# Miniprotein binders against q9bqp7: the designs that were tried, part 214

Target 1, 240 residues: q9bqp7
Amino acid sequence: VPQNWFPIFNPERSDKPNASDPSVPLKIPLQRNVIPSVTRVLQQTMTKQQVFLLERWKQRMILELGEDGFKEYTSNVFLQGKRFHEALESILSPQETLKERDENLLKSGYIESVQHILKDVSGVRALESAVQHETLNYIGLLDCVAEYQGKLCVIDWKTSEKPKPFIQSTFDNPLQVVAYMGAMNHDTNYSFQVQCGLIVVAYKDGSPAHPHFMDAELCSQYWTKWLLRLEEYTEKKKNQ
Short names: E, the ipSAE of ESMFold2; O, the ipSAE of OpenDDE; V2, 0.75 times the mean of E and O plus 0.25 times the DockQ between their complexes.

## First folded at step 21 (miniprotein)

Design Ll7 (at its last read DockQ between E and O 0.96; V2 from the best seeds 0.81)
Fold by ESMFold2, look of step 21:
Structure Ll7 (fold): chain B 240 residues (1-240), chain A 82 residues (1-82)
Amino acid sequence: as target 1 above (240 residues)
Amino acid sequence: SKIWVYVTITAPSPEELYEIVRRIMRLAMLHGGETIYVEIEGNRALILLTLPTEEEAEKFAEEVRRLLEELGLRVTVYVERE
């Protein structure tokens, strides 16, 4: 249990729709800052067991592809993820048109994979938007805030070549989602708050994406784990 | 203080594999444990879990082995020590 517990929700904020919501999604620019990012906190607080599993995977890939082959593979999957996120931002932006989009960007297995999910997404409030938790002192860049099946969520899009049918298959992604949620709920750039999270895993072969919905109780459970990771990070930096 | 346990399973189909993974995750919960990570690759799964004590970890491991043996399926359970 964390020594310095902090609530994920902001009691000063309404959970009701705001009549003054903008017609275009928010995109708060990421500030260059000494405050750690969610991703950095998670990377630097991995358990020995998490590191072991990642090293095991890396060694298997290097055995199969060679060192140079692995570097090329890694670069390629990074580019695929980047293109996927660019496509989703374009699709979800009300200011984009079909004639302004790169047709090759829209023709991918990953985009086909998420079509079923996108039909349930509406009321986009933020896209590729920075968040900062002023009290806990961390920052992040969330992918999307929108309604999924009528519930306002922080939505994280993930690409995968392997099935992720369980939320436990997404590694630290639930921690990223709740960290973004907590930051957004306490960030003065946002006038609303979010109660739920969603992780969407898209597949390279176009297979139907797996949505992993996180209700408020599940978010609270992962929030406690996030606070522990942030606390561990802070202690490590005090001793460096 | 938590005991780390690794379970590897091979099943005839993804549907059967997912059901077995769900059963193992429920068994862990009954022993006070938690599922940390699940990797799916083809018809094989790796499950990383924690249990609160060595006694519960060993009981869990034996129950998982018994379950998979009753199903006629292969399993490996590794209980990490200190």
Scores: ipSAE 0.699, ipTM 0.899, lowest interface PAE 1.0, mean pLDDT 88
Fold by OpenDDE base, last read:
Structure Ll7 (fold): chain B 240 residues (1-240), chain A 82 residues (1-82)
Amino acid sequence: as target 1 above (240 residues)
Amino acid sequence: SKIWVYVTITAPSPEELYEIVRRIMRLAMLHGGETIYVEIEGNRALILLTLPTEEEAEKFAEEVRRLLEELGLRVTVYVERE
């Protein structure tokens, strides 16, 4: 049980977006500060077993590609992910539809992969927007807040070359999503609350993406795990 | 304290693999455990699990081995020792 318990949901906020919400998605810039990001917290609090699996993967990839080949691979994966997010932002943003869309960004297997998911996405409230949890002292940049199949969700878009048919295949991504939810629900820059999460895994070959929907109950379970990771991070930093 | 268990399986098809993984995950839950991570590569899966006790981990391991043997599938179960 976390020592510093904090709720994921804000009882003072309504679950329904106010009719007065702007039609334009929020895009709050990430402020550079000493506050740790969600990603940093998760990376520095991995279990020995998780680290082992990642190192095993890394060593296998280096054996197959060589050190230089692995560096190139990692760089390419990062670039592909960035381009994918840029393409999604362009697709989901009502204002950017008027700008000369780099047609090349839209011609990707990843974009093809998520087409069936995008059909169920509506009511975009935020895109590439910063969240801050002032009390728990962490920040993050969320990909998207929108309705998925009529439910308001924090949506996180991921790219993969390997199938991830189970939510457990997404490693700490569920923790990232709930961390963003908890921060957003208590961030004064947001007037609404989110109770659901969605992880979408897009594939390079254009095969149908896997959506991993997280209801309020599942989000609450992962929130407890997130709080434990955050406490571990805080303790580790005090001892350094 | 949690006992960590690694399960590696190979199946004839992705569809069969996913079904077997689901069954293994359910078995872990029945033993009071949790699935932490599932890696899929082709027709192979690696599952990282936690169990509440060494006794439950060993029972789980035996059940998984039996299940996969009955199916004629290859399985490796490793229980991490403290």
Scores: ipSAE 0.828, ipTM 0.940, lowest interface PAE 0.5, mean pLDDT 92
ESMFold2 (binder alone), look of step 21: mean pLDDT 85; pTM 0.836
OpenDDE base, look of step 21: ipSAE 0.819; ipTM 0.937
ESMFold2, fold request of step 22: ipSAE 0.664, 0.680, 0.693; ipTM 0.887, 0.894, 0.896
ESMFold2 (binder alone), fold request of step 22: mean pLDDT 86, 86, 86; pTM 0.844, 0.845, 0.843
OpenDDE base, fold request of step 22: ipSAE 0.826, 0.826, 0.827; ipTM 0.939, 0.939, 0.939
ESMFold2, last read: ipSAE 0.664, 0.694, 0.688; ipTM 0.887, 0.897, 0.896
ESMFold2 (binder alone), last read: mean pLDDT 86, 85, 86; pTM 0.846, 0.840, 0.843
OpenDDE base, last read: ipSAE 0.827, 0.826; ipTM 0.940, 0.939

Design Ll8 (at its last fold request DockQ between E and O 0.94; V2 from the best seeds 0.79)
Fold by ESMFold2, look of step 21:
Structure Ll8 (fold): chain B 240 residues (1-240), chain A 82 residues (1-82)
Amino acid sequence: as target 1 above (240 residues)
Amino acid sequence: SKIWVYVTITAPSPEELYEIVRRIMRLAWLHGGETIYVEIEGNRALILLTLPTEELAEKFAEEVRRELEELGLRVTVTVERE
């Protein structure tokens, strides 16, 4: 258990955010302070076993592609993810009709992969929006806050070339989701809170995306793990 | 401290693989363990788990080997000691 436990939900906020807001989703700008990002914390606190598995995968890819081929492969994967996120922000923005010039962003297997998920997404409250947890001292940039099948969720979009049918296949993504959720719920830029999470894994070949829904109980379980990772990061920082 | 266990499985098809992975995750839970990571590649899977004690990790490993070998499936189970 974490030494400095802190709740993921804010009891001072309404269980039901006001629905009568203007139709433009929040997009809080990210300002990189001296406090760490969620992704930095997670990168710096991977277990030896997780590092071993990633290095094993890396070496297998280098054997297959060569070092230069591997570097090109990873660069292309990063670019595909970036384009996917740009396309989703465009699709989910109420001002999509003003940005029709980037039609190539909308034509990909990844976008086809998520179509069945997008029909269940509504009530977009935030897109590509910064969150900060002032008490726990971390910052992040969440992808989306919207309703999924009637539940308001922090939604994280991921691309993958391998199937991820289990939430355990998404590595640290559940920790990202709950870290963003906890930060948003305690960030004065937001007047509402979120109790659920969703990880959506999209596939290059257009195969149906896998949604991984996280109810409040599951979020609380992962929140405990996030707090442990944040404590580990903080202790490493003290020794540097 | 927690005991790390790696399970590698090859199944006849990806659909059969998913059910076998679920079965192994349930077995880990029954032994007080937790599934940390699952990698799927075609009809093969790697499962990273933790068990609370070396005794429970070895019991889990023996049960996984026995059950999957009875099904004629290729399995390896490695218990990390440190």
Scores: ipSAE 0.697, ipTM 0.896, lowest interface PAE 1.0, mean pLDDT 87
Fold by OpenDDE base, look of step 21:
Structure Ll8 (fold): chain B 240 residues (1-240), chain A 82 residues (1-82)
Amino acid sequence: as target 1 above (240 residues)
Amino acid sequence: SKIWVYVTITAPSPEELYEIVRRIMRLAWLHGGETIYVEIEGNRALILLTLPTEELAEKFAEEVRRELEELGLRVTVTVERE
């Protein structure tokens, strides 16, 4: 049980978006502070077994590609992910934000992969927006807040070359999503609350993306795990 | 203390693989365990899971081996011993 328990949901906020919510998605800039990011917390609190699996994968890739080939591969994966997020931001942004849609960004297997998911996405409330949990002292940059099949979700977009048909195949991504949810639900910059999460795994070959929907119960379970990771991180930093 | 278990499976098809993975995950849950990670590559899966005790881990391992051998599948179960 976490020593510093904090709720994921804010009882003072209504679950219904107020009709007065601006038609324009929020985009709060990330402030570079001494406050750790969600990603940093998760990376620094991986189990020995998780680290082992990642190192095994890395060694296999180096054996296949060579060291320089692996560096190039890693760089390309990062670039592809960035372009995918930029394309999604452009697609999900209101048409009036005349960001010149680079048509080239829209011509990717990853964008093709998520088309069936995008059909069920509406009511975009935030895009690439910073969240801060003031009490728990962490920050993050969430990809999207929108309605998925009529439920308001924090949506996290991921790219993969390997099938991820199970939520357990997404590693610590569920923890990332609930961390963003908990922060947003208690961030004064947001007037609404989210109760659901969605991880979307897009594939390079354009095969249908896997949506991993997280209901309020599943979010609460992962939230407890997130709090434990945050406590572990905090303890490690006090001992350094 | 949690006991860590690795399960590696090879199936004839991805569809069969996914079914087997689901079955293993369910079996782990029935033994009071938790699935931590599932890696899928082609017709192969690696499952990382935890069980509450070494006794439960061994029982789980025996059951998985028995069930999957009966199906003619290649399975490796490794229980991490402290």
Scores: ipSAE 0.839, ipTM 0.942, lowest interface PAE 0.4, mean pLDDT 92
ESMFold2 (binder alone), look of step 21: mean pLDDT 83; pTM 0.812
ESMFold2, fold request of step 22: ipSAE 0.642, 0.610, 0.665; ipTM 0.877, 0.871, 0.886
ESMFold2 (binder alone), fold request of step 22: mean pLDDT 84, 84, 84; pTM 0.813, 0.814, 0.814
OpenDDE base, fold request of step 22: ipSAE 0.817, 0.820, 0.822; ipTM 0.934, 0.935, 0.935

Design Qh1 (at its last fold request DockQ between E and O 0.88; V2 from the best seeds 0.80)
Fold by ESMFold2, fold request of step 22:
Structure Qh1 (fold): chain B 240 residues (1-240), chain A 104 residues (1-104)
Amino acid sequence: as target 1 above (240 residues)
Amino acid sequence: SPELKKELVQSVEWLLKEVEELLRMGDLWYAAWMARMAVDFAEDTGDPELIRRVAELLVRVARIAGRPELVEEAIRVFEELARRNPDPEIREIAEEAIRRLREL
């Protein structure tokens, strides 16, 4: 159990839609600072077993692809993820017109993969927006806050190539989502709060993505695990 | 190397514990995903008893979840396990898992 419990939800906020909210999604800039990012915390608190399995997977990929092939693979995965997130921000932003969009950015198996999910997304409140937990002192950059099938969610978009299933970010993805949720719920830049999460893993071949919905109870359970990772990180840094 | 195999076995056993925790939390999709990953790494140990343990766990997760897409993904995992492995014991583990999954 964490030594220093802190709630994921802010009782002084509502998760209900507010008609006075701005029609343009929030995009709070990520600022340079000393406080750690969610991604940094998670990377530096992987268990020895997670690290071993990741290295094992990397070695198998290198044996299959060669060293240069693996470097190209990882570079391509990174670029595809970046373009996918850019495309989704463009699609979900009311400020961009169709003629201002790069049509090649929108032509992607990943975008095809999520079409059935996007039709159920509405009420976009934030896109590629920074969050900071003022009390717990961590920062992040969330992908999207919007309603999915009537539930306001922190939405995280991930890419995957079948049949290559092991990505570290996918392993800790629920912790990432709830860390962003907790930060947003306690960040003065936001007037609303979110109690649900949605993880969407898009496939390169256009196969339908699975929308993984996390209700408030599940998010609270993952929040406990996030607090333990943050505590571990903090103790590690005190001893350096 | 015996040391590397020992660490791999311990890491797969750690995955099994994580799958049980995900089941307790009710996150059935992530439980299934992690169980599929555990099958993949258990295969690398070459230990049929460990492979059988993780196979039984994946079947149990799919049964508890009761979702056709998770059953289908589990079947594909075992089809690939059988295809990659000439060992009759591992092939029988995969075939039995597929039979159980198709009866769901």
Scores: ipSAE 0.799, ipTM 0.912, lowest interface PAE 0.7, mean pLDDT 86
Fold by OpenDDE base, look of step 21:
Order: C-alpha cells, then structure tokens, then sequence
Structure Qh1 (fold): chain B 240 residues (1-240), chain A 104 residues (1-104)
C-alpha cells in the first residue's frame, strides 16, 4: 500500500465534459524543471528482473543484427515512433491548423494500422500536451486525450514491429497512461477529467492495430502500482 | 553460464507472477503479451519444465481471454517454438499447447 495515497480521479471535476468541445485541442508545452517526468520515474524504478530481461533481449538482438545493426534498429524505431506521433498529431488536429501535411508522413504502415482505431476516435481535447501533478510532483507529456467509442480516454500510441517487438517501452505502458490520467485530473490547466485509458499498438506492416482499453477500475489498480513506483523513486532520490 | 541460467530462470518466474497479477487485475491482453514474452525467455533456459509451465499459462490466458486473435497468436508462438527446438520434449510441449488452443 502506498504511504502517500492520492486519488487518480478528482471529485471536484465533473465526469461529464460540460465544456463545449474545444474547437482546438490543448497543447500545453512541457516545461523542463527539476520535476521528474513519468518516464524518468518508471525507468529509474525498474525491477532487477525487468532490467535483466531487457538486457537479455538486447543481447539477443545484437547477436542477430550485430552491434551496429542493433544501433541502427534502435535509431529507426525511435525515428519511426517520432514520425508516427507527428503524423497522428497532424491527423487529429483540426484541418485549419494543419501546416502543410507532409504526405509522406501519412504513408506508413503504422498509419494504415491505426485507421480502424481512428474511426472510433472523436472529440480530441488535447494533443502532445504537458500534464503536471502538483501534489505528487511529477510531469509528463501525453499523446492524446480524446473520446474512444464515446469514452474520454488518455490515449497512448505505441509502435511495434512484427515479429520482433521493441520491448523496452512495453513493461510499464499501463503505468504511464494512468500517471498521465492522474496528473491531468489534478492539473489546473485542464477543466475536465478522464476515467479511461487506451494503449494503441500500431504495427509497421499495416496489420490492424491493437486497442488496449483500460476502464476506470483497471486504471485504479494500475494507479496504485504507479504510486508505489513514485514512492520508490522519491526514496532513491533522497538517498542520493 | 550457470549463473546466467539461474538469473534467467528467476526472471521467468517473475514474469509468471506478473502474468498472474495481470490476470487477477483483469488485463487479459497484457497478460497474454507477457506470457508470450515469457515463452521466449523460458526457451533460453532450455528447461522443459519451465517451458511447460509458461506454455500452460499462455494457454490458460488465451482461454480466459476468449479472443480468436490471441489464440491464433499463441498458436503461432508454439509453432515457432516447435520449429526451433530439436528437443522432443520441448516439441511435445509446444504441440500439446497447440492442440489445446485449437480446441478453444
């Protein structure tokens, strides 16, 4: 049980988006402060087993691809992920705000992969927007807040390659989502609340993306796990 | 090395616990994902009993999930496991898992 329990949901905020759909999604810039990011907290609180498995996977990949091949692979994964997020931001942004769409960004297997998900996405409230939890003292940059099948969600977009998925970012994805939810729900820059999470795994080959929907109950369970990770991080930093 | 094998076994055991927790939480997709990953790491140990345990868990997850796509993905995992392993015992484990999955 976390020592410093804090709710994921804010009772002071209405579950009903009373606010008229903002014509423009929020895009709050991330301020680089002494405040740890969600990603940093998760990375520094990985278990010995997680670290070992990631290293083992890395070694296996190096054995298959070579050291230079693995570096290239990692760089490509990062670049493809970035381009995918940029493409999604462009797609989900209102047309009037769209700078010249690089049509090349839209021609990816990942974009093809998520098309069926995008059909169920509406009411985009935020894109690439910073969240801060003032009480718990962490920040993050969330990908998207939108309605998925009529439920307001924090949506996190992931890229994967078949048959060899990049596993480095996969262990704590649910924790990342709920961390963003909890921060947003208590960030004064936002007037609404989210109760659901959605992790979308897009595939390079264009095969249908997987929507991992997290209801409020599941989010609450992961929130407890997130709080424990945050406490562990805080303790580690006090001892440094 | 024996030390590496020991650490690998411990890590697979950890994964098994994580999968059980995910099942308890009701996160069936993530449970299936972690279970599939556990098969790959269990294979690296060369321990048939550990592989069997992981295989049984993946089959159970697939059964609970009741999603055809997860069943098919699990079948593919075991087909590949059987293909890569000349050990008859590991092959038998994989084939049995496939049989069970096809009955779902």
Amino acid sequence: as target 1 above (240 residues)
Amino acid sequence: SPELKKELVQSVEWLLKEVEELLRMGDLWYAAWMARMAVDFAEDTGDPELIRRVAELLVRVARIAGRPELVEEAIRVFEELARRNPDPEIREIAEEAIRRLREL
Scores: ipSAE 0.814, ipTM 0.916, lowest interface PAE 0.6, mean pLDDT 91
ESMFold2, look of step 21: ipSAE 0.787; ipTM 0.905
ESMFold2 (binder alone), look of step 21: mean pLDDT 87; pTM 0.865
ESMFold2, fold request of step 22: ipSAE 0.798, 0.795; ipTM 0.913, 0.910
ESMFold2 (binder alone), fold request of step 22: mean pLDDT 88, 88, 88; pTM 0.882, 0.883, 0.880
OpenDDE base, fold request of step 22: ipSAE 0.760, 0.750, 0.749; ipTM 0.896, 0.890, 0.891

Design Qh10 (at its last look DockQ between E and O 0.89; V2 from the best seeds 0.80)
Fold by OpenDDE base, look of step 21:
Structure Qh10 (fold): chain B 240 residues (1-240), chain A 104 residues (1-104)
Amino acid sequence: as target 1 above (240 residues)
Amino acid sequence: SPELKKELVQSVEWLLKEVEELLRMGDLWYAAWMALMAVDFAEDTGDPELIRRVAELLVRVARIAGRPELVEAAIRVFEELARRNPDPEIREIAEEAIRRLREL
């Protein structure tokens, strides 16, 4: 049990999204502060097994691609991910705020992959928006807050080049989502609460994306795990 | 190296525990995802018994999840495992897993 227990859900906020569809999704800028990001907390608290498996995967990839090939691969994955997020932000943003849609951004296998998911996405409330948990002292940048199949979710978009699990994007993804949920639910910049999470894995070849829906119960279970990781991070920083 | 093999085995054992925990939590999708990864790392050990354990777990997860896409993904992983391994025991494990998955 975490020593510093804090609830994922805010009892002061209504579970019912206020029916006022915000005409424009929130986009709160990330402030560069001394406050650790969710990603940093997770990266600094990986288990020895996670670290080992990531290193083994890296070594296999280097053996296959060479060192320069692996660097290029990593760079391409990062770039493709960035472009995909930009394309999604453009798609999910209201048309009036759409700068000239770079049609080239929309012509990707990843965008094709998520089309069936996007059909079930509505009521976009936030896009690429910063969240801060003031009490637990962490920040994050969430991809999207929207309704998925009528349930308000924090949505996290992932890219995979192959219909095979990408190890780097697999570990701790549920923790990242619930960390964003917990922060948003207690961030004064937001007036609503989220109870569900959604991880979407998009594929480069355009094959149907895989949705991983997390209900409130599952999110609560992962929240406990997140709190333990946050405590571990805090302890490590005190000892440095 | 023997040390590397030992660490790899330990890490696969950890993955197996994580999958069981995910099953306990009711996260079948993520359990399947982790189990799929575990096959590749188990293969690297060259230990047929460990590979068998991972295969059995993946088949079980696929059965519980009841998602055709996960079954197909698992079949593909085992087809590749059988193709890449000259060891008859590993091939048998993979082929048996495929048979079980096709019956789902």
Scores: ipSAE 0.797, ipTM 0.905, lowest interface PAE 0.6, mean pLDDT 90
Fold by ESMFold2, look of step 21:
Formats: sequence, structure tokens, C-alpha cells
Structure Qh10 (fold): chain B 240 residues (1-240), chain A 104 residues (1-104)
Amino acid sequence: as target 1 above (240 residues)
Amino acid sequence: SPELKKELVQSVEWLLKEVEELLRMGDLWYAAWMALMAVDFAEDTGDPELIRRVAELLVRVARIAGRPELVEAAIRVFEELARRNPDPEIREIAEEAIRRLREL
């Protein structure tokens, strides 16, 4: 239980965009500052068990690939994720569909994997946009805010090379989504709020992506866990 | 090393608690994904009782989730577990889990 509960939803905001909202997706720039990011908070508050299991996975990969092979593998995974996010931003942006697009960027298995999900996505309100929770003092960069099957969601895009769980992509994804949601709902750059989340796992081989929808009740439960991680981070900062 | 193995067992037990919490929250997809991952780490312990506990949890999660793709993923995990392990007790755990998953 957090010592000081703070609501994820803002009762003074609509959960539906109104007609006065801009038609171009928001893209608030991320500013460097001393305020911790969601990903830093999560990384710095992993349990010793999470850290141990991630290190064992790393050591098995190094045993299989060698240290240089592992470095190449991790670099390729990072680049693939970056290109996938760039492709999705281009596909979902009205202005960028009129811009020059790298043809090879759009010819990935990950893009094939997500096509059936994109058919259900509409009403894009934000892309690659910064969020800040001024009261709780954290920032993030969310991937997308859009309607999925009629529900306005914070959408997070993930890549996976295989249609099976990967340890580094599994533990804290829902906390990341609700942290972005809470920040957006209390950020003066946004005039609306979001009550649902969606995590989309796309696969390198083009297999159908898995959508993980999180309704408001589930988001509220994950929000409580996020608040605990943020409290733990803050207490560690007092000792630094 | 004995210390490393003890830490691995404790970490797998932590994973089991996380899966139970995810079930309590109603996040069946994440519970299944976490349980699938837990089988691989339980195998690394070489502890048949712990492997059985994880196997039983994964079967239970698959039953509650009711998703054919999760059942198929779990069957493949147990097929590989049985193939990799000469220990008859571990093979029996995997084969029992497969039978239970096929009845879903």
C-alpha cells in the first residue's frame, strides 16, 4: 500500500476528446531535466530477484553467442525497436504520410505483424509525446494515444524476435503504461485523459501481434504498484 | 555453485508469487507469460518439486485464460522440457502437464 495515495484519473477532465481538440496528434518535446523518467524509476527499483533473473538470461546469451555476439545481438534488437517505432509514427501521422518515407522501414516483419491491430486503431491524439506528472515529479515519453476498438488508450509498442516471452520485455510493461497514463492525465499540455491501456507485442517473423488491453480497473491496480515503485525510488534518492 | 542455486530457487519462488498476484488482479495474459518464463528458470534449478509447482501453475493459468494459443505455447514448452531432461521424474511432470493441457 503506498504511504500517500494519488489518483490516476483526473475528475476535472473528459475521458473523450471533444470537437475542439486539435486534429493533429500532439508531440510534446521531451526536455532534459533532473526529474526522473518512468524507465529510470522502474530500472532503479527492480527487486533483487528481477535483477538476478535478468543477469542469468544475459549470461546464457553470452555463453551461446560470445561477448561480441551478444553485443551485436543487443545492438540489433535496439535498432529494430527504434526503426519499428519510427515506422509506426510515420504510418499513424497524417503529416508524415505526405512526407518522404523509407521504403525499407515499412518492409519489416514487425510492421506485417501489427497490421491487424492497426485496422482497429483510429483517432490518434498523440505520438511519441512527452508527459510530465508535476505533482509526483516524473516524466516519460509515450508512444501513442489513440482509440483501439473504440476505447481511447495509451498504446505501447513492443518488439519480440520470437512469439514467446522475453524476460527483458515482460516484468514492468504494464507499470510503464499506467505511469504514462497518470502523467498525461495530470499534464497541462493535454486537455483530455485516458482510462485504458494497450500493450502491443509485434513479432519479427510477421506472426500476428498480440494486443494486451488493460481496462480502467486493471490500470488502477497497476497504478497502485507504480506508486509503490515511485515511493521506493524517492526514498533511495534521499540516501544519495 | 550452491549459493547461486539457492538464489535461483528463491527467484523462481518469487516468480510463482508474481503469477498468483497477476491471477488475483485478473491479468490472465501476463500471468500466462510470466508462468511460461518461470518453467525455463525452474528447469535450471534441477529441483523436480519446484518444476512440478511451476508446471501445475502454468496448467491452471492456461485453464483460466481459455486461450488456445497459450495452451499450444505451454505444450511446446513442456515438450522441450521432456526432451532436454533424462530425469524420469521431470519427464513425467512434463508429460502429465501436456495431458492436462490437451484436455482443455
Scores: ipSAE 0.734, ipTM 0.877, lowest interface PAE 0.9, mean pLDDT 85
ESMFold2 (binder alone), look of step 21: mean pLDDT 89; pTM 0.883

Design Qh11 (at its last fold request DockQ between E and O 0.91; V2 from the best seeds 0.81)
Fold by OpenDDE base, look of step 21:
Structure Qh11 (fold): chain B 240 residues (1-240), chain A 104 residues (1-104)
Amino acid sequence: as target 1 above (240 residues)
Amino acid sequence: SPELAKELVQSVEWLLKEVEELLRMGDLWYAAWMAMMAVDFAEDTGDPELIRRVAELLVRVARIAGRPELVEEAIRVFEELARRNPDPEIREIAEEAIRRLREL
């Protein structure tokens, strides 16, 4: 049990999204503060086994691609991910705010992959928006808050080149999502609460994306795990 | 190195525990993905008994999940395992897993 327990859900906020569909999704800028990001916390609190497996995977990839090939691969994955997020932000943003849609951004296998998911996405409330948990002292940049199949979710978009999800994205993605949920639910910049999470894995070849829906119960379980990671991070920083 | 082999085995054992925890939590999707990863890393150990344990776990997860797409993905994992391994024992493990998955 975490020593510093804090609830994922805010009892002061209504579970019912106020029916005022915000005409424009929130986009709160990330402030560069001394406050650790969710990603940083997760990266610095990986288990020795996670680190080992990631290193083994890296070594396999280097053996297959060469060192330069692996660097290029990593760079391409990063770039493709960025472009995919930009494309999604453009798609999910209201048409009036759509700068000239770079048609080239929309012509990707990843965008094709998520089309069936996007059909079930509505009521976009936030896009690429910063969240801060003031009490637990962490920040994050969430991809999307929207309704998926009528349930308000924090949505996290992931890219994979192969139908098999990448090992790096697999381990801590649920923790990232619930960390964003918990922060948003207690961030004063937001007036609503989320109870569900959604991880979407998009594929480069356009194969149907995999939606991983997390209900409130599953999110609560992962929240406990997140709190433990956050405590571990805090302890490590005190000892440095 | 013997040390690397030991660490690999330990990491696979850790993955197995994580899969069980995911099953307990009800996250069947991630349980399946993690089990598929465990097959790949178990293969690197060359230990048929470890591979068998992981294979059995993946079959169990796929059965519990009841999702055709996960069953098909698991079948693909075992087909590839059989293809890459000349060891008859590992091939048998993979083929048996495929048979079980096709019966779901």
Scores: ipSAE 0.795, ipTM 0.907, lowest interface PAE 0.6, mean pLDDT 90
Fold by ESMFold2, fold request of step 22:
Structure Qh11 (fold): chain B 240 residues (1-240), chain A 104 residues (1-104)
Amino acid sequence: as target 1 above (240 residues)
Amino acid sequence: SPELAKELVQSVEWLLKEVEELLRMGDLWYAAWMAMMAVDFAEDTGDPELIRRVAELLVRVARIAGRPELVEEAIRVFEELARRNPDPEIREIAEEAIRRLREL
């Protein structure tokens, strides 16, 4: 149980769309800060078991691919993720027109994988946008805020080459989403708030992506877990 | 090493607890994927009792979720477990899990 609980939702904000919606999605720039990022907090507060399993997975990959092969694999995963997010930002941006020169960016199995999901996405309000929780003192860069099947969501896009998800994403991705949600809901750069989350895992072979919807109740439960990780991080930093 | 083997078992036990928590929270998708991951690491221990516990948990999660795509993926997990393991006890665990999944 966190020592100092803080609500994920801001009761002073509307959770409903209104006539003041921005005409283009927000993209708040990420500024250099001394406050920790969501990903740093999560990385620094993994349990011993989580760290052990990740290392075991890495060693198995190194045995299969060799050290250089593993480095190439991780570089390719990073590049694939970067290109995928770039493509989605382009697709979801209302002021961009797709050109022939961008065709290779949009012709990937990952993009094919999410087409079914994109049909249900509308009302994009933020893309690749920084969030800061002024009270709890953490920052993040969220992928997307949009309606999914009529529900405003913080949406996180993930790539996977194989049916088995990357081990780090299966442990902490919901915490990342709710941390961004809480920050957005208490960030003065945003006039609206979000109560739901969506995690979308896209597959390299184009197989249909899974849209993992998290309603407000589930988000609240993950929020409690996030607060514990943030509290643990803060305590560790006081002792360093 | 013996220390690494003990730590692996403890980490699989931790995964079992995390899956139960995800079930309690109602996050059936993450519960299923984490259970599938737990099968993979339980196989790594070579401990048939631990493999059975994780297998039973994955079957239970798939039943609760009621999603054909999760059942199909769970079956694939157990097909690979049976294929990779010469131990007849482990093969029987995998085959029984497949039979139970196909009844869903």
Scores: ipSAE 0.794, ipTM 0.910, lowest interface PAE 0.7, mean pLDDT 86
ESMFold2, look of step 21: ipSAE 0.777; ipTM 0.902
ESMFold2 (binder alone), look of step 21: mean pLDDT 89; pTM 0.894
ESMFold2, fold request of step 22: ipSAE 0.781, 0.786; ipTM 0.907, 0.906
ESMFold2 (binder alone), fold request of step 22: mean pLDDT 89, 89, 89; pTM 0.893, 0.895, 0.894
OpenDDE base, fold request of step 22: ipSAE 0.758, 0.768, 0.768; ipTM 0.894, 0.898, 0.898

